# VH-VL binders against Putative uncharacterized protein F40H6.5, part 9

Target 1, 136 residues: Putative uncharacterized protein F40H6.5, of Caenorhabditis elegans (q09277r678to813)
Amino acid sequence: RMVNFANVMEVGDNITITGHIWQNASESTFNLYVGMDPKYLQSYISIHINMRWATDGIVYNYFWGMWNYQFESYSTRPFSRGLPYVLSVVRGINYYDVYGNGQFIKKFGIIGSVALHQVGAMYGYQQWNIDTVKMN

## First folded at step 27 (VH-VL; from wl with heavy chain S58R)

Design yb
Fold by ESMFold2, fold request of step 28:
Parts: C-alpha cells; sequence; structure tokens
Structure yb (fold): chain C 136 residues (1-136), chain A 126 residues (1-126), chain B 108 residues (1-108)
C-alpha cells in the first residue's frame, strides 16, 4: 500500500499503520520514501523496515541508490504470524523512533545528510494486510 | 539475450579526456538495472569506478575518481558513457561497463554485476 | 576501504584435481562476497553470490564458502576450461566496492 503525504514529514510526526500478519508470511516491508511523489523502485528510502518471518527480528536499513549493508541494524519483533499488529514510526531531528504494538523497539539514526531526507510517502507491502494508515 | 557492446580502443595524451560508450541490448534499459564502470590496468586487478542509473541519470562515483569522472546516458540509443578527464599514464587500462540490478524493492538487488562489456583499451602516452 | 587479499597469487594444478582459492577481508563483510572468473582476453563472469550461492549456469564443480573475513572458492575437479584468473569482490560496503587482487589458475 502506497500513501503519498500531503506535506513533508516533520519532526514529531507519527505515522501509524495497523493490520494483521498473514498466517504463512515470509516477509513484510515498510519504507518511508524521499520525495512527495516518489517512484518506488528507484526512489531513495529514508528508513527500510523489513520483517523476515523465518527469524525473530526486524532488519533496518536505508537506500540511496545502492544498498549499503554496513548500515544494516536490527531489533526484536513484537509481531507474530497470523496476529494483528500496530507499527508506529516517529520522525525525530536525525532519527526515527519505531514502536511495535505500543512498545518502543528501535531508534534508527538517519544516515547521511539529514536535510536530504525530505520524506513524502510510505509504501508497505508483502505478506501483511495494512488496514489503516494514520499520520498525526 | 543481454549484450553490452563498447566503443573501440583509444590512444590519448596526458591531460586529455576520453569518453567510452557502452550500448545495451536484450533488456529494458531504464528498468531495474544500473550500469557500473570498472577498469583493469594491464596485468592488474579490477577497480570499481562508479555507477549510473539510466532511468534518472543519477550517478555514484568512487571517491578516487570524484572530480575526474562523468557518467551519462542516452535513453534513445540505450547507451551509457563514461568520461575520464585529466588523464595520466596510470589511467592506461581496459575499461569495462557491467550491468547490475537496481531495484530498491528487493533488498539484495544491487552491487553485483553481470554481464560485462567486452572492454575498451585506453592507452595514455606522450 | 575494505581490502580483499587473495591467496595464492598463482596455482598450477593437474586436471581433475581440487583447487582451493582464499579471499580474506580486512574487516567483516558477513557473507556479502562475490566470485568472478576471467579467462585470458575475456571479461569477468560472475560465479558465486553471497559467499556460497551459485549464479545461473555455473557448473556444479564450483562452490563457495565462508563468512566474516575468510572465504574460499573451490573447484572440486579442475577442467581444462577452468584455466583463468579468479577475483573476489565485496559488496558489503559501497565506500567503495572493492575487488581482490586475483588468483591465476593454470593447467599443469
Amino acid sequence: as target 1 above (136 residues)
Amino acid sequence: QVQLVQSGAEVKKPGASVKVSCKASGYTFTSSYAMAWVRQAPGQGLEWMGLIDPYGGRTWYAQKFQGRVTMTRDTSTSTVYMELSSLRSEDTAVYYCARGPYDSSRYEGTNWFDPWGQGTLVTVSS
Amino acid sequence: EIVLTQSPDFQSVTPKEKVTITCQASQSIRSYLLWYQQKPDQSPKLLIKYASQSFSGVPSRFSGSGSGTDFTLTINSLEAEDAATYYCQQYYSTYPLTFGGGTKVEIK
């Protein structure tokens, strides 16, 4: 599910998605994209949040034309296959705070020049349903 | 069948510039793939120079070549160009173009290269 | 930048014998290592991705292993057509992408 924001995501903005994980999920992904109308295959990703359901964690990175795996980081995952979830991502001055089911799970530092991370869209995809999307 | 065909060998003087072309066929030039340039000095190993995304023309250069290298593309001819300026004798090498995946929706979809062009020998001599 | 050191520089091997080539990274690259084959007067060809995953069309006699800093390419039964120089490449860091110095394999 692609959602283009009305305005660039600002410090303090909180994007929250809800839904449920497929019983047979293998992967579930949430990206915040740079630009107000990004082209999802080739646009830069400010934060990449990837759940690989064969493991117990979440993989984080960013995309700036090439994946740079030395910036890959991890958190535990409070979500389970076949269950509902709530994922929230809060923009800080040079980081994102990530919450799963109401619990803090990750502070992800913005990589590179913070001023270039003008986030204008989100895209959530793969084996989960995204039922609601809300930005506060 | 994917093919990368490069321009012919060149001889240049120190201080000059060279522009090598790489014509792509057998796939959609502006979709899911970028083009890297890699050089190989005679009898030596391989050195990555940079990458161009042909969709938007965005480029990423190895720091060693910043300020001397320019990569461009022409979508109407499915061709990528690499221009290296202020040539020195140590720039004598075979220059290869190489196709790499470029798809941000796939986490492991970048930074490896297949196929490679046939190579272009650039000789820098006085 | 991440330096890749290959060994040996050169290996002369009787047909049907095993060839082992190593690549050592100056820091951990986890499993983000590639192997290429370059035959005389040809461009490189991709053999192995992610340290151990064979690329399409690569003969089963080629295999890769390792993680962290130490990696191995193995040719279990050398064929005459395998005479080439073999290069590792790391794709863990883009600052910049780097290659090993190569290992030349000849038929004895």
Scores: ipSAE 0.519, ipTM 0.826, lowest interface PAE 2.0, mean pLDDT 90
Fold by OpenDDE, look of step 27:
Structure yb (fold): chain C 136 residues (1-136), chain A 126 residues (1-126), chain B 108 residues (1-108)
Amino acid sequence: as target 1 above (136 residues)
Amino acid sequence: QVQLVQSGAEVKKPGASVKVSCKASGYTFTSSYAMAWVRQAPGQGLEWMGLIDPYGGRTWYAQKFQGRVTMTRDTSTSTVYMELSSLRSEDTAVYYCARGPYDSSRYEGTNWFDPWGQGTLVTVSS
Amino acid sequence: EIVLTQSPDFQSVTPKEKVTITCQASQSIRSYLLWYQQKPDQSPKLLIKYASQSFSGVPSRFSGSGSGTDFTLTINSLEAEDAATYYCQQYYSTYPLTFGGGTKVEIK
């Protein structure tokens, strides 16, 4: 589901997402959108986080509104199907850091204009639950 | 069967605009497939012009055509349009529409194209 | 943009002979390479995807290989109906999508 943040993420902001991975999940994904009140399939996406459970890791993409293989990257997956998870995204001066269950898993360097990468919402979908979303 | 049927040949003068249509049939027009436009000058190779997604109508144009090309969709008629303005003699070419898979769950376009329209010859001459 | 260079530009081949066409990318594109066939006065038709996966309906005499920067399309035994121009296309990079210059294959 789409979750709007109170404001676009600024340096030092931390979004914490908690939930539960489905026992029989095949794929779990959420996107971080640029701006406030984004529209699905219309607004630009800053960060794609895609868990394909047939693999051992997480697939990432950092491109505006479209998956682009040139910007595709990978990390370990500190999550398991059937278990709860904690996902954190921290806004740095020119990057976003992603943590999973307290473990650092990926840094996304901001490319281009920082203004065009201001994340103001997330959209989690496919086979996992989102229980809480907090901004600190 | 999947078919892309394009509008007929056009003859234009320099500075004019041309709008080519591509009518799709044989599949769900509003899902899972983007539409690309590719042109081919006489005796030359293939040149990608841009793409329009099957959902929000977002477009991506080759930089070469930015400001001159406009791609649109009419879901009621299952038709995609490509309009090219400020035509030049170098724009003389066969213009193709071509269907490409698009995964909405990943915002991922798999940019191989099948099928292609039959092509539309646009001739620009004074 | 990523530039694809095909070789050769043209070749005339005797039926039943093996045909080899190469496509070189200016940078690595992993396996995101396509091959198309375009016969005279026809639209292009997809032959190979992911560098080596044959598309539906493509005769077994067609095969693709390669990864990274160097790719090859092979016609194991040329048939008369294979007279056409063949194009490689990459879909790895940010737009634009780019094509090779084409290789025209004629029958002797």
Scores: ipSAE 0.183, ipTM 0.768, lowest interface PAE 2.0, mean pLDDT 90
Fold by OpenDDE, fold request of step 28:
Structure yb (fold): chain C 136 residues (1-136), chain A 126 residues (1-126), chain B 108 residues (1-108)
Amino acid sequence: as target 1 above (136 residues)
Amino acid sequence: QVQLVQSGAEVKKPGASVKVSCKASGYTFTSSYAMAWVRQAPGQGLEWMGLIDPYGGRTWYAQKFQGRVTMTRDTSTSTVYMELSSLRSEDTAVYYCARGPYDSSRYEGTNWFDPWGQGTLVTVSS
Amino acid sequence: EIVLTQSPDFQSVTPKEKVTITCQASQSIRSYLLWYQQKPDQSPKLLIKYASQSFSGVPSRFSGSGSGTDFTLTINSLEAEDAATYYCQQYYSTYPLTFGGGTKVEIK
């Protein structure tokens, strides 16, 4: 699900999505994109949140045309297949705080120049439903 | 079980185009699986033609087929297509679709393939 | 592109004998090497990935070894059903993917 934000994220802004993970999910991914009206594999990704359900955790990175393994980071995954979820990503001064089901999951440092990370859209895809998207 | 069922044999003349289909079943078509196309000329080895990702339709084509091959996906029918234009006699081959895992965290395929379709014979002759 | 050279092109082997097939890469591909089996009139089937990791459902008599440029597929005791052409494939280059020329194994 692609969603354009009304405004570019500012420090303190919180993007929260809710839904449920598919019972037979293999993967679930969430991206925050630089700019508005993002294009898959073309627009820059400020934060990439990837859940591979064959593993026990979450993979984080950014994507600006190339995948850099050195910038991969990880966290635990408080979500379960077949169950509802709440995912929140809060913009910090030079980082994102990621929350899952009310629990702090990860502090993701923004990679590169923060000024370039004018985030104006999200994309959640793969085997999960996104029922609500809220930004406050 | 996972199955890839391809369209039937084709007979084409030089200069024509052929579009082979590969219908997938037994798994979530929109999940993290890319589809590759590999051909095999009679009595010859395997030749990778290209790959299409499971999402935005990103494609990678072998340089040999650049400008002549087009791979597409139809999620509504769980089908992948491979179209080859400007056919020539040396394009006579069995064409296979082959499923491979796609790592969306890295936006790349793992590039090992299982299973394969049953193959589609394309014969190009005057 | 990375060229894979298989050897030999053909083998005629008696059942229960050991079969060795080699695959040489034109440059180092680390362990990013696959082995496929293609029986007559069938599509290829994946046997080995990462040079030495057996794929699901593959009989234990099949094994792979090697790294860098030289790789080997071994069938420690050939069964009649193993009559097939075997191909190596590299996935280091990403892309293009390339295959070896194949090794046909026939049963005596």
Scores: ipSAE 0.102, ipTM 0.714, lowest interface PAE 2.6, mean pLDDT 92
Fold by ESMFold2, fold request of step 28:
Structure yb (fold): chain C 136 residues (1-136), chain A 126 residues (1-126), chain B 108 residues (1-108)
Amino acid sequence: as target 1 above (136 residues)
Amino acid sequence: QVQLVQSGAEVKKPGASVKVSCKASGYTFTSSYAMAWVRQAPGQGLEWMGLIDPYGGRTWYAQKFQGRVTMTRDTSTSTVYMELSSLRSEDTAVYYCARGPYDSSRYEGTNWFDPWGQGTLVTVSS
Amino acid sequence: EIVLTQSPDFQSVTPKEKVTITCQASQSIRSYLLWYQQKPDQSPKLLIKYASQSFSGVPSRFSGSGSGTDFTLTINSLEAEDAATYYCQQYYSTYPLTFGGGTKVEIK
C-alpha cells in the first residue's frame, strides 16, 4: 500500500500503520520514500524496514540508488505471523525511532545529509495487510 | 534475449577524451536495470568505474574516476555512453558496459552484472 | 576499499578433475560475493551470486561456498569449455564495488 503525504514529514511526526500479518508470510516491508510523488522502483528510501519471517528479527537499511549492505542493521521483532500488529515510525532530528506493538525496538540513524531526507510517502507491501495509516 | 552492443575500438593520444557507446536491446531500458562500466587493462583484472540509471540519468562514479568520467544515456535509442577525459597510457583497456539490477523494491541483491557488452578496446599511445 | 585476493593465480588441470578456486576478502562481506567466468577473447559471464546461488543457465558442475571472508568456487568435473579466467566480485560495499585479481584455469 502506497500513501502519499500531504506535506513533507517533519521532526516529531509519527506515522503509524496497523494491520495483520499473513499466516504464511515470508516477507513484509515498510519504506519511507524521499519525495512527494516517488517512483517506488527508483526512488530513494530514507528508512527500509524489512521483516523476514524465516528469521527472528527486522532488517533496516536505506536506498540511495544502490543498496549498500554494509549499512544493514537489525532489531528483534515483536510481531508474529497470523497476528495483528502496530508499527510506528517517529521522525527525529537525524534519526527514526521505531516502535512495534507499542514497544521501542530501534533507533535508526538517518544516513547522509539529513536535509535531503524529505520524506513524502510510505509504501508497505508483501505478506501483511495494512488496515490503517495515521500521520500526526 | 538481452544484448549489449558497444562501439568499435579507438586509438587516442594522451590528454584526449574517448566516448564509448553501449546500445541495449531485449529488455525495458528505463526500468529495473542500471548500466555499469567496468574496464580491464591488458592482461589484468576488472575495475568498476561507475553506474548510470537510464531513467533520469543519475550516475554514481567510483572515486578514482570522479572528475574524469561522465556517463550519459539516450532513452530514445536505448544507448548509454561513457566518456573518459584526460587520457593517460594507463587508461589503455577494454571497456565493458554491463547490466545490473536497479529495483529498490527488491532488497535481495543489487550490484551484480549480467549480461556484459562485447568490450571496446581503447588504446592510449603517443 | 574491500580487497579480494584470489588463489591460485593459475591452475593447469586435467579434464574431469575437480577445480577449486579461492577468494579472500580483506573484511567480512557476509555472503555478498559473485563469481564470473571470462573465456579467452570474451566478456565475463555471471556464474554464482550470493556466494552459492547458481545463476540461470549455469551448468551444475559449478558451485560456490563460503561466507565472511573466505569463499570457494568449485568445478566438480572440468570440461574443455571451462578453460577461462575466473573472477570474484564483492557487492557488499559500494565504496567501490571490487573484483578479485582472477584465476586462470587451463586444460592440461
Scores: ipSAE 0.433, ipTM 0.789, lowest interface PAE 2.4, mean pLDDT 89
Fold by OpenDDE, fold request of step 28:
Structure yb (fold): chain C 136 residues (1-136), chain A 126 residues (1-126), chain B 108 residues (1-108)
Amino acid sequence: as target 1 above (136 residues)
Amino acid sequence: QVQLVQSGAEVKKPGASVKVSCKASGYTFTSSYAMAWVRQAPGQGLEWMGLIDPYGGRTWYAQKFQGRVTMTRDTSTSTVYMELSSLRSEDTAVYYCARGPYDSSRYEGTNWFDPWGQGTLVTVSS
Amino acid sequence: EIVLTQSPDFQSVTPKEKVTITCQASQSIRSYLLWYQQKPDQSPKLLIKYASQSFSGVPSRFSGSGSGTDFTLTINSLEAEDAATYYCQQYYSTYPLTFGGGTKVEIK
């Protein structure tokens, strides 16, 4: 599910999505794109969250015309297949905090130019449902 | 069924170039499938050379072949090409194209491959 | 690059016996490990992904296990048609992708 934000996220803003993970999910991915009206294969990604259900982990990264594997990080996930989820991303001064089911799971630092982190759209992809999207 | 049909065997002199083709059929060529090239020297194991995305814009090459290998794709003919220049005797091998799903969310292939082409033997000798 | 070391290099096995092939990674690759089968004069065929997930059409006698650095491919009861060279491949690193050296299984 692609959602364009009304404005680029500012400090204090948050995006919250809810839905459920597929029972037989293999992957579930959430991207926050730089700018608004992103192009699927061209726009930069300030926040990449990839759940790989073959493990109990989440993969985090950035994309700025290249896959920044050197910045890739991992964590466990507070989500389960077949169950509802809540995923939130909050814009801080020099970071984005990611919460899953109310639990803090990841901090995305502003790396390099702030221009690479002007988030204005989201894209949820693969094997999960996104039922609600709330900006505030 | 999905098939990858590669061009025929090649015999080249050292310093020459070779361009191997891989024609894909049985699926939408412009869909989310990348193409990898993997070679196998006689009696040896498999060696990843690189990968080209399904949209033709991005390639990843193994460091070993950087500067010598070029992967391209022709959508109109559903064909992927691998050109290797400055050939050496050590480049003697069977070259395979191999299809792999492409994860557009991660801008990379899933990096498992099925199916594979039948292979193209490239012999480099003086 | 991540180095995969397979063991043994060669096995001569009687039909119906259990075959065990190991693949060790130079660093943790979590579960991002594949197994391929390559029969003589044929192209490789994917058997296992994510270390333990059988690919479509793969006989149940094939199974994969392991995580981190140590992985195992098991053929529960070897069939004559299983004579082949087996390769592990990691896809944790993006990129390069790397393969193990292979394990040749022959029928005794």
Scores: ipSAE 0.000, ipTM 0.601, lowest interface PAE 12.0, mean pLDDT 91

Design yb
Fold by ESMFold2, fold request of step 28:
Structure yb (fold): chain C 136 residues (1-136), chain A 126 residues (1-126), chain B 108 residues (1-108)
Amino acid sequence: as target 1 above (136 residues)
Amino acid sequence: QVQLVQSGAEVKKPGASVKVSCKASGYTFTSSYAMAWVRQAPGQGLEWMGLIDPYGGRTWYAQKFQGRVTMTRDTSTSTVYMELSSLRSEDTAVYYCARGPYDSSRYEGTNWFDPWGQGTLVTVSS
Amino acid sequence: EIVLTQSPDFQSVTPKEKVTITCQASQSIRSYLLWYQQKPDQSPKLLIKYASQSFSGVPSRFSGSGSGTDFTLTINSLEAEDAATYYCQQYYSTYPLTFGGGTKVEIK
């Protein structure tokens, strides 16, 4: 599910998605994209949140024309296959705070120049349903 | 099917610039793939120079070549260019273009290259 | 930058024998290692991705193994057309992408 924001995501803004994880999920992905009308395959990703259901966690990275796996980082996963979930991502000054089911799970530092991370869209995809999207 | 055809060999003097072309065919030039440039000095190994995304023309250069290399493309002819300036004798090499995945929806497998062009010998000689 | 050290620099091998080529990284690259084959006067061709995953159309005699810092390319039974130089490449770090120095394999 792609959502274009009305305005650039600002410090303090909180995007929250809810939905359900597929019973047979292998991966579930949420990205915040740079630009107000990004092109899905070519646009830069400010934060990549990838749930790998064969392992016990969540993989984080960013995409700036190439995946750089040395910036890959990890958190535990409060979500389970076949269950509902709530994922929240809060923009900080030079980081994102990530919450799963109401619990803080990761602080992800913004890579490179913070001023270039003008986030204008989200895209959630793969083996989960995204039922609601809200930004405060 | 997929073909990368490069421009012919060049002989240059130190201090000059060279611009090598790489014409792509057999796939969608502006989708899912970027083009890398890699060089190989005679009798030596391979050295990555950078990438270009043909869709938007965005580039990523190895630090060693920052300030000397420029990569561009022409989407109407499906052609990528690499220009190397301020040539030195050490820049004598075969220059290859090589296609790599460029798809932000696919986390695994970026930064590997297939196919490669036939190579362009650039000789820098006094 | 991540340095890849290949060994040996060259091998001269009797047909049908097993060839083993190593690649050692200066730091862990997990499994983000590639193997390429370059025949004389030709461009490189991709053989192996992710340390051990054969690329499409690659003969089954080629296999890769290893993780972390130590990696191996194996040619189980050398064929005449396998005379080439073999290169590893890491794609763990883009600061920059780097290649090994190569291993030349000749038929004796």
Scores: ipSAE 0.518, ipTM 0.822, lowest interface PAE 2.0, mean pLDDT 90

